VHH binders against Serine/threonine-protein phosphatase CPPED1 (CPPED1). Designs and how they scored, part 4

Target 1, 314 residues: Serine/threonine-protein phosphatase CPPED1 (CPPED1), of Homo sapiens (Human) (q9brf8)
Amino acid sequence: MSAAEAGGVFHRARGRTLAAFPAEKESEWKGPFYFILGADPQFGLIKAWSTGDCDNGGDEWEQEIRLTEQAVQAINKLNPKPKFFVLCGDLIHAMPGKPWRTEQTEDLKRVLRAVDRAIPLVLVSGNHDIGNTPTAETVEEFCRTWGDDYFSFWVGGVLFLVLNSQFYENPSKCPSLKQAQDQWLDEQLSIARQRHCQHAIVFQHIPLFLESIDEDDDYYFNLSKSTRKKLADKFIHAGVKVVFSGHYHRNAGGTYQNLDMVVSSAIGCQLGRDPHGLRVVVVTAEKIVHRYYSLDELSEKGIEDDLMDLIKKK

## First folded at step 19 (VHH; from q3 with A61K)

Design b1
Fold by ESMFold2, last read:
Structure b1 (fold): chain B 314 residues (1-314), chain A 119 residues (1-119)
Amino acid sequence: as target 1 above (314 residues)
Amino acid sequence: QVQLQESGGGLVQPGGSLRLSCAASGFEFDDHWMSWVRQAPGEGREWVSSISQKGEYKYYKDSVKGRFTIARDNVKNTLYLLMDSLKSDDTAVYYCARLYYRGWTFDSWGQGTQVTVSS
């Protein structure tokens, strides 16, 4: 079934894969290449935050519209074009059942329609998109709206895994759905270990950790210590090199053994000093190099020469 | 230790103006959205206005739009509220408040400054 038949303007993930990158065409290393990561456009949060009442959906999101349009414009100017644009969760602010959710969703779809059609979108679920305590119903709503909540795809011999990280935070109302992802993930990690992947990369909304694998539980911005250690060890054993996340609305991260945790700041509401921005991620045969750019910087100056040199190496 | 100290309140007649100030110390001022919140006699606290870390975004309660202006000076670590065309309904204690991401709401307050609008 085509994207048009599924009712979308986007290549929505279906069947635990992404049709924009057919696996049979992406089996061999074809780098270097790069992609753009954004996080937390979260239409509605700036207004909700401004009043000190973030428990409800915000009733204004014109600033997030403007910021996300700016992000799209910056991406569309890039040459060569990025392989894809990933939005790493919290697409909108209003949680399931809250006011303004439909309107925020429709406005984000409209803004994302302006992304250059040669640049596929990769959409990651965040806690605001499926609820802090997801149910089968809230997950199904997300999947109908945006595509699968977890899936994998290949680009140039690199395996990308998209996870629904809310199943690791609070699966109490959907334990069977968590079990299904766990089984699927074990299968994907076995493929990564046994196949000669150039790299394996994970996208998930909630970071494993913000600075160190041994840090205290934050009870919101990181996964619990036992959960994050179990996941990190599985990822390392399978050869995953990097996890990219959002959620924190601040740049953060660290390294655990040979696994990097990269937390990227927001397109939308900033909770600290970081500018609204996007992360450029360059994948070479040997390494994954990334840098956070403000929206203004990327739009006005493009990608810095040292990164561009990596993209263009023979 | 977070410290917020308001000043500039007083007694004014309807239609008058006041300029409130809030001196901030003990934290990185330009990391945080800052707000004015007021409490009228016998009522709960009511959000009035907020300003982003660099002043790029400014929000106002509908009843004060066009009459109040929020501003900040990140060199002096000072928050301001310019109140114009004051009405009796604006009578309240005005608090300077910090928005903080742990808890997702206001976490620190000043002692407040009294604004009284009366004939």
Scores: ipSAE 0.710, ipTM 0.895, lowest interface PAE 1.4, mean pLDDT 91
Fold by OpenDDE, look of step 19:
Structure b1 (fold): chain B 314 residues (1-314), chain A 119 residues (1-119)
Amino acid sequence: as target 1 above (314 residues)
Amino acid sequence: QVQLQESGGGLVQPGGSLRLSCAASGFEFDDHWMSWVRQAPGEGREWVSSISQKGEYKYYKDSVKGRFTIARDNVKNTLYLLMDSLKSDDTAVYYCARLYYRGWTFDSWGQGTQVTVSS
């Protein structure tokens, strides 16, 4: 057990799975549940953004600390407890090799240690976590710090797949790692089909698309048409119903055939009108329902009754 | 079309005050961070101050902290810069600028307004 694990703070993914959810106990449907999804705490971005120089900025991140602390407090107050708390990438702003990366990482770890121990953390890697062009070294660093960059786990008969989406964006410096994930993903999707999962859900940082599968390629905020189509088809074929992401710092999304793309806005820096917030995701036997909450709303009022009613066991 | 128009510049004595305004049109003003950027003679453009969509966050260049105040009125689509205790080094053309996430920097400027601080 790494020193970090000894403190019980992070159930880090290892061996491409998450020990917090034993597959032998979680492979069958047990009833409705919910989880919390956050994205882009990205310590340092607000200041960096404000100066118009994101590449060289980010020397202050007190705002993001406060916001993330508020998120954690809101989550800890929820009753019943969510099954887990997933962060969909860009944990901090400083990319590999950049200033303040260590300090930002430590502060985020400190904040996240306050999450209730009964609520496992699921950490997704973003481009700021492993670089716009990941290398074997940057991926290894991430894995050492936060756990496996791609992995799967079961919760109540639902298969969750965490993907490293940077391998889809720019694998030029680590093609072998991409290939390994591709093979792994194919195996996982095969399992999803064979086991007749209640649901299969994907977490990744970069959205497949923001609004439509046919939208123009964005230089930054979506995957290329060719890549997103290939992935979407694989997901659909395997019965994946929803993909969750961050990266856009705005709420967005769309549907392609029977696949929902859900882009969640950020805990940290907002690029649009959305409030700082978290997404509540309710999973029933029949459907997946989600709603974005501001941190204030969630803290003050909790989850609304109509969503809570869905998780009441009949 | 995105349009930004600065006003309020002028000649002032050291220690004086000015209030700059920027009228914005052609885009959703309250959906964007806004900034002031200035350019002194013979110098490059330098960031001065930024304000978030609802004014929740305000940031300043160190040299203007305590003297300048950024504000906005989203009903009027107007950005403001209150400049107190002006110094000779504040002499510059002041530009209103929009922060745009596509490119992660300033993408639009006004024509600028001249601020001259001289005895």
Scores: ipSAE 0.915, ipTM 0.965, lowest interface PAE 0.5, mean pLDDT 95
Fold by ESMFold2, fold request of step 22:
Structure b1 (fold): chain B 314 residues (1-314), chain A 119 residues (1-119)
Amino acid sequence: as target 1 above (314 residues)
Amino acid sequence: QVQLQESGGGLVQPGGSLRLSCAASGFEFDDHWMSWVRQAPGEGREWVSSISQKGEYKYYKDSVKGRFTIARDNVKNTLYLLMDSLKSDDTAVYYCARLYYRGWTFDSWGQGTQVTVSS
């Protein structure tokens, strides 16, 4: 897919890689750098939520358009530019087969086209994008629209893994697809171990946990205890330092051994008191530092001086 | 335990006004969207209006737009519905309800307050 076909920021992942960051150019430490994480623009949810009927898609999404435009404008003002902008799932609200899905998708594409061409977009699949019980067909639709549902890429010696976390929640209608991701993930984690990469970072929509690895199963907002512990142990063994997620529509997280689980609140509908916002994630040689900003704060004041000092430090 | 208590209903003539209140306790009020839902005799419950945590977003059923105003006071933990230009079709028990993320719909209700619009 040429740069012209990609339309600027839509470098759709193919072949389990992302062409915006060719591995041969990004395999060596070149930090510090930062990226922006957003989650759950979820066009349609605010209206559906307001009426208590979240199963029928949502027939209005003008508020999510405005909020996502505000997020794009805030990102476009940042200097130095972030290395990429990742959207951590639930891109739209209408699940496969529900009304308004096509229209929500086209409006989100239109809004995201305004992202600065120098800032590649990284897309993570959420349960609303592929369904709560994905099938080969729903995954294929996502991949045609947005790119691969799981893939990896390097930025400045840091390995980033994007996972389809719905395979860990309910693979019952696509067990072979889950198996393919499991095999691919083991290969990627082996690469992370062998290369002694500067850092390894995971993006997935569903958090491993919201507060503690030992917490009760929520049956929606976290992965089951056995599943999350198996994944967390694999990540820790491979040297993964942090998992970033959305899905919860609230800020949350905690630490399990050396692994941080960071749950970021929504661009779109808020289920708690958090403001609509974005997370600034700074990667230094030693550590990964992050902070959630409201859209207003980021637009008006930019990144706070302590984080900016880390970004500018050599 | 969530407690919601509606008040302010009554008998009013068509074209009249009422202000409903809902006192909330037992939860962090400003964490939640709140709603008014009504039930006419022999009918199911019907969503009327919702308001976001800080009042940034307000939604209304089409039949009440321009006549009803939802508001909240997060200091007093109180939800309001200001009803103007009342019609006989507005006659119902009005419930205060909380939207909750477990279940993705209304999880808690008050006892309701009767609004009767008659000539």
Scores: ipSAE 0.666, ipTM 0.882, lowest interface PAE 1.5, mean pLDDT 92
Fold by ESMFold2, fold request of step 22:
Structure b1 (fold): chain B 314 residues (1-314), chain A 119 residues (1-119)
Amino acid sequence: as target 1 above (314 residues)
Amino acid sequence: QVQLQESGGGLVQPGGSLRLSCAASGFEFDDHWMSWVRQAPGEGREWVSSISQKGEYKYYKDSVKGRFTIARDNVKNTLYLLMDSLKSDDTAVYYCARLYYRGWTFDSWGQGTQVTVSS
């Protein structure tokens, strides 16, 4: 087994793929199916935020533990089981070199071990996991701990692409790594066009945009105009239908031509009025349907009947 | 645009109690975490307590935990700090502050209200 499995998380990405979904088993349409998307458990942020010192103040994360345990429990109750559970970045709060990073990491690993073994984890890198200005060393640490920072996999004829979006935000200390991802991404997008896959879906931590492709640069919560337009145009050309992101700690999104940008709110710290929650994403032959659920409503009521009907349709 | 107005300070003896209020306007109050920050004479500003948008999370500086209670009323757009068992160390100007994600810290402050604990 790879070094990526040594930390107790399941089915870590390696070799730019995810062994939980071998391509030979997943290359043809086998839907409908669904998956669960969470974002920003970010162990440590609530306390750090409360003190006004997000760089140094995150010495408690019991609330994020409780919330993420609640998320895991809600997911484990679902029947039929989701195909996978994706965490869309900012797994912990402490950036490389900051206090409490090891302890936050070990506590999140412990909580994630409780996910039903039949539900593979898909882990997306966030800026807190690899740093705002990643280096070869911080990327290597992430990969050792959680698995590859970018990779692809197939589920039921659908191509999923996981991107390290920090390379689009600030690659200044790792330009060769960004170049490697750029080359790899172009190859994956070519495969998406050639194969005529049922759908192609992107996970990345930083949203392309929050409401509109033409919105002003936020300089943190969205990618710059030139960068996001270039990426969005590449995705559209390749037939990518949706990008899922976190990072904003609020629900947001919009549409650019045929591409949906879906920004999902946080399991952890909330920067707006959204409840702590998860997104149910249903993939049918025709479309991708998604809905954000609070942790309480998902745990108590499960998935609403209209979505469940789509999941169970013969 | 953002307006925060503190009140309720005063002179009190050790062991006494005060209730501070902060009237908020010019923004969506229940979208934001709110905080109390204090500044003792000759010192820098010191975080005291914070409360989440709906009050589900409350955090306190260790030295005030168990003595101070933060609360909010989202109908009246008002933040409170209930201070019990006051000590001379609590003497400071108390500011109401808003936490804001641009800058990841406090972006708006009130004028402050003086709390003086002396025997």
Scores: ipSAE 0.670, ipTM 0.885, lowest interface PAE 1.5, mean pLDDT 92

Design b1
Fold by OpenDDE, last read:
Structure b1 (fold): chain B 314 residues (1-314), chain A 119 residues (1-119)
Amino acid sequence: as target 1 above (314 residues)
Amino acid sequence: QVQLQESGGGLVQPGGSLRLSCAASGFEFDDHWMSWVRQAPGEGREWVSSISQKGEYKYYKDSVKGRFTIARDNVKNTLYLLMDSLKSDDTAVYYCARLYYRGWTFDSWGQGTQVTVSS
């Protein structure tokens, strides 16, 4: 049994890295590849939302199961296989200590177990995963359940950074954890610069911004101006080109200097006009191209030729 | 400005039917979940039913399941509530409400329409 198989239902980040991608094999560019990005399966939200009481809702999540299963099936059918499948937070709806958290967690685990073993899972923490105000305990619970809350891994010369964005939103109950991530991030960004990675990509749950770096604070759907600017500048300085997030349950995004903020809509509950879906992200030596697909589109038609052609260009 | 205007209420006998309508304006109707909420005399406002943007999802309060049907016409910017097999307990002012992502709850509703079920 490979060490990776021994780690549970799926590859979990441990030791601030993902064993599925050995750095010694993945630190150099090997050619174009793609991965799948989902966000906010958030088991329990659709029904809760429908009642206008998200805080106390979450007793039904059959729809989210169906949707996530469809996502998994669609992903498993893709050929060639994506390098990995990342979920950008809010895995379930029940926050720490809330009803149905265990059941939602177990159901999501069950669904995710169906993901092809050759497709590592990358799990990002959201506010529903660790709380609006995370604590050492809630973070620890997340780490035990899903893996490290922040970590990095290499894929074909591309450095991927998974961040706990809740530390940027409200670290008041765990300032030391936030500080630790800050230090870690600085180190990782230094590595990105020093090793001249082909690309550096960030995954986090809460968007830096939805449309513009200069937009007003939403106090929920984006990070504060001061915080987002600091992070953006840090990312830009290190050569990070793209930040992916969820949280908004709508597709959104913008550009600040050479940094793209990509907000992906949800697998689960939709707050706007977007379909339930996944984002296909194609990485070439020169660029990162992404497109949002409905689950139906991806299931029925797969990835469009123009994107696939990018993968064939070695 | 968001505007919601309910209509279709009235006095009906138990077992009767009503069709409520809500005319929406001032926002992108098809971009929002819509709901019906009601308030009976002396009681708090309670959720009755919701429908997603395209009608993919419909949810109902348990007490109205099988009797009420929520629908929407996005071309007409209109929300509907078909109320069958009405009971005395359904007596209330019914409000059309918008579910708004900012705040994660109902942020707008109309003046309401009175539904009275009485023999």
Scores: ipSAE 0.936, ipTM 0.973, lowest interface PAE 0.4, mean pLDDT 95
Fold by OpenDDE, last read:
Structure b1 (fold): chain B 314 residues (1-314), chain A 119 residues (1-119)
Amino acid sequence: as target 1 above (314 residues)
Amino acid sequence: QVQLQESGGGLVQPGGSLRLSCAASGFEFDDHWMSWVRQAPGEGREWVSSISQKGEYKYYKDSVKGRFTIARDNVKNTLYLLMDSLKSDDTAVYYCARLYYRGWTFDSWGQGTQVTVSS
């Protein structure tokens, strides 16, 4: 069932844009704002991981439901409201064609329907969403269910680019789709440069790198050196200042020249010491500031004053 | 180098109890999920129980639920398995195993400790 069929108003991306943010109203700077970033709710992973068999696991996801519900509740309590809530991929654990995919999908939709209607959802595709080796069919399924896999939108003079990073990892079964995104991205980056946007920000699932652009390939958790360098240079040339991702289930990141790579830990399964959490991203005219919060902290205390003060200075 | 050393196994009567321990070294213990797996004679290795980094999550094989309790002490870098109401079917070599994200499975285990349940 499409998100529309479930009676929930998902602001799904269509036509390579997000209707919740009309470009004609959002192309100019209007003042500081903030958004919430989550990653890897990945319904089904915790139990699967616990058994040491992630490939065949995924039959239980009650914990992920609880965690994501807590996230949604915390977000809904925030005042002022965030401009949007972005999920940086791996929405559920079951890959295309795998057991429990339908049930996991429906449960996530149900949970996300509780997000305040004034807070648009931005959904990024991950490898569990479209497969490690995406096909036209798996991409189509994602688009039908969650919206366009890559798109752009404006918020207060800031250009946001959502990318399908799986095309950079393994496009072998859908090279034409990758090519289409490549062309689209070049056009978007040209727009960013020509219109002198206040900021340009990229969302994708797979990190360019975890710590350094010169780090070794981690086979799974980062893009290859050649790919990441090409993308990073392209982003830098266009004035992109920050790339956000998930996938690693740990907080990580680094800088390359003027580009900040921010890897956010997961709402769901934690592979390290990080708590289940969300990242608050504050955007001012001059800078982008971000901070990771545990779900408990965000629920109990909200956003800290020093970040809120940045938003109040309109 | 990652090292895991199991202890606490032995011979017990049905209905008896044992406490297994695993001493971990060579890695950041509190940064990893830990598990117990076992291998019975003539059988393949099977998962028994897992515990998250801080013990927030504990999972058990259905056949051991209500009887086994997994625990950890991150200060001592030690994993435990309390086994109560032991049955003959619990007879196996028990291994402490680390869950490692690179490979998304168990990457390290010790020599194991023998548990024999027999009348």
Scores: ipSAE 0.935, ipTM 0.973, lowest interface PAE 0.4, mean pLDDT 95
Fold by OpenDDE, look of step 20:
Structure b1 (fold): chain B 314 residues (1-314), chain A 119 residues (1-119)
Amino acid sequence: as target 1 above (314 residues)
Amino acid sequence: QVQLQESGGGLVQPGGSLRLSCAASGFEFDDHWMSWVRQAPGEGREWVSSISQKGEYKYYKDSVKGRFTIARDNVKNTLYLLMDSLKSDDTAVYYCARLYYRGWTFDSWGQGTQVTVSS
């Protein structure tokens, strides 16, 4: 087991950073790059959903295994390699304390172990990962299993912020943890401003909004109007240009001032018309371009030439 | 307004077959998972079968596996349930139901169609 494996199967975020990307090497712009974004493999949801009882269902997840395997295979075939592969939460369906959680976790780990070692995994926590109402215990379990629930890392002069969005949804059982993240986030955003990062990008599970900052509260699929406005303003002030999320199992998004909210559909269960898929995100000095691919498209055809050309232009 | 209308129920002998249909209107049919749910006399509603938007995924209650086939025609906005080898225990009112993501459950129902399996 290589020294890199000594920390576990995955390069887990620790100390609120990701060791796979040393800040000393990644704080300056080096040229265009791209990464892959997935969301909601959520092993067990398809079957649970089909029965109309998501709380008590989810005892089968073979479909999600196949889908996630296909995603991994597609990613591994990409040339050049993506800088990283981010999963924007709801890794498995079984919430803390629910049946099949252990088995689902192990199966997902098994599948994700097949990701090329040169492609770091970035794992975001969702409500199924830490609970609709997270506790210190559920957060600790997540951190033990997958790594820090919020952290930052640099890639080629771009600051990436991973947030635990469940703290924004329902921090009632762990207010101190929320407060800690709030303070940390303020510090990170200050750094973003001071260092004049090329870009700042946020990953979280729950979208700020699905279509508009002024949309009605869904009480599940988006953050409350007051919360999302506060966060959005904070992000905008710090120069954050894009927030990526999952959770909706549909592609969605919108713009508020200079902030783009991008909701990516799921690797796993689809609630709408979108195919199972992944998002390719290309980062240039000037802009961030992203496109959703079906697993089939990505597997068969790879990344389209227009996006690849952006990466090749030094 | 979401509307679901079941048809095709009736009286059949054990071992017989029926084909249920559900006409859907008032929503984007191909954007939703659809299901059949049944209720026997004196019993609660029980899930029978579900089908994904394009029919890629089909799931069945264990007791109906191998006997029932769920299908859909998105051009006709119609859900089907082919029921073969019917048993007395299949006697129930069968409802067409829409799965809706906001509640993570069935949010719309038809009036139901009676299926009676009796010798």
Scores: ipSAE 0.909, ipTM 0.962, lowest interface PAE 0.5, mean pLDDT 94
Fold by OpenDDE, fold request of step 22:
Structure b1 (fold): chain B 314 residues (1-314), chain A 119 residues (1-119)
Amino acid sequence: as target 1 above (314 residues)
Amino acid sequence: QVQLQESGGGLVQPGGSLRLSCAASGFEFDDHWMSWVRQAPGEGREWVSSISQKGEYKYYKDSVKGRFTIARDNVKNTLYLLMDSLKSDDTAVYYCARLYYRGWTFDSWGQGTQVTVSS
């Protein structure tokens, strides 16, 4: 069972699952639903980025607080309520052992406590959360603070897989942890096949690719060709249809065979032309539809009718 | 090819004002944060100010806050730095710089323009 934070902040994944969604109640299709996806609130990045020193910056994060609060408020106003709110990594800017990590963490927790209690949080780990080269210690710290770094849960017959993608980028200091996730993932994908889940969806921080499975390695913003191909093939074989990620601070994506890679831009710092925003993901029996909204649009207008109509259809 | 060309520097007395301009070409100007950096004699290059893609965010070095104003015109692909109440300590070569996401730092700058504040 997932445990609530000591301060009653939110339910954390524990035992490689999320208690907010009991499998016994959520393993069968119950009808269309939607969830909200955010990425990279990354408290501290905007200022750090502005100075050209991301490694040593991060002493100010008021803007990220404002943006994330706006996101939370927008989400809380939605009717019907989303099934959950997922944050696809880089929760804060300060990497393990770096200045302001504690303060950034506490502020993010404070902001997230305002999320409606009926909307479970799904937290994905990014490289700023566990380090570019994660260790057993940094992973343990993350798990203590935010919950399990990889886990699965069911919602209305859809299997959701949260992965620690940093294990795919650089597992050199924790190869055993990577191996454990690999084995776990294989088991979960087997379950997806055997139970004939309505859909299987993956959340991770680092994109498989930004535009194409055959694109060049970006050495940071995508996984290596060999790694992403292996993962993609594994996902496809298991029937996974969509992978969601952050990390790029730009909207991007592409398709490989029948697998969609969806890269969502950031709640926080924007590296390109995208607005600060959230992605609405609608899940029907037949398809998964998603759309990126600016925080302003979502706050002022809510979800558009064409998407809402999809979830109203029984 | 990324090109940045600074202009507007000169000699001014303390308390004076200057307006620097930077003409940008060879890249999507409105897709990038832009910055001013400066290098004083005998010192290293230091960050002065940055502006986000649409000007939503502006940041300044503490020593120039309230005196300098960064701005941009995305139609003209031009970055500006309005410098008021100039001090002797502002004497430096000023560079226009692009913040580039690959590398997470400045990847391009111009030849610079000399700003000299002296009585």
Scores: ipSAE 0.934, ipTM 0.972, lowest interface PAE 0.5, mean pLDDT 95

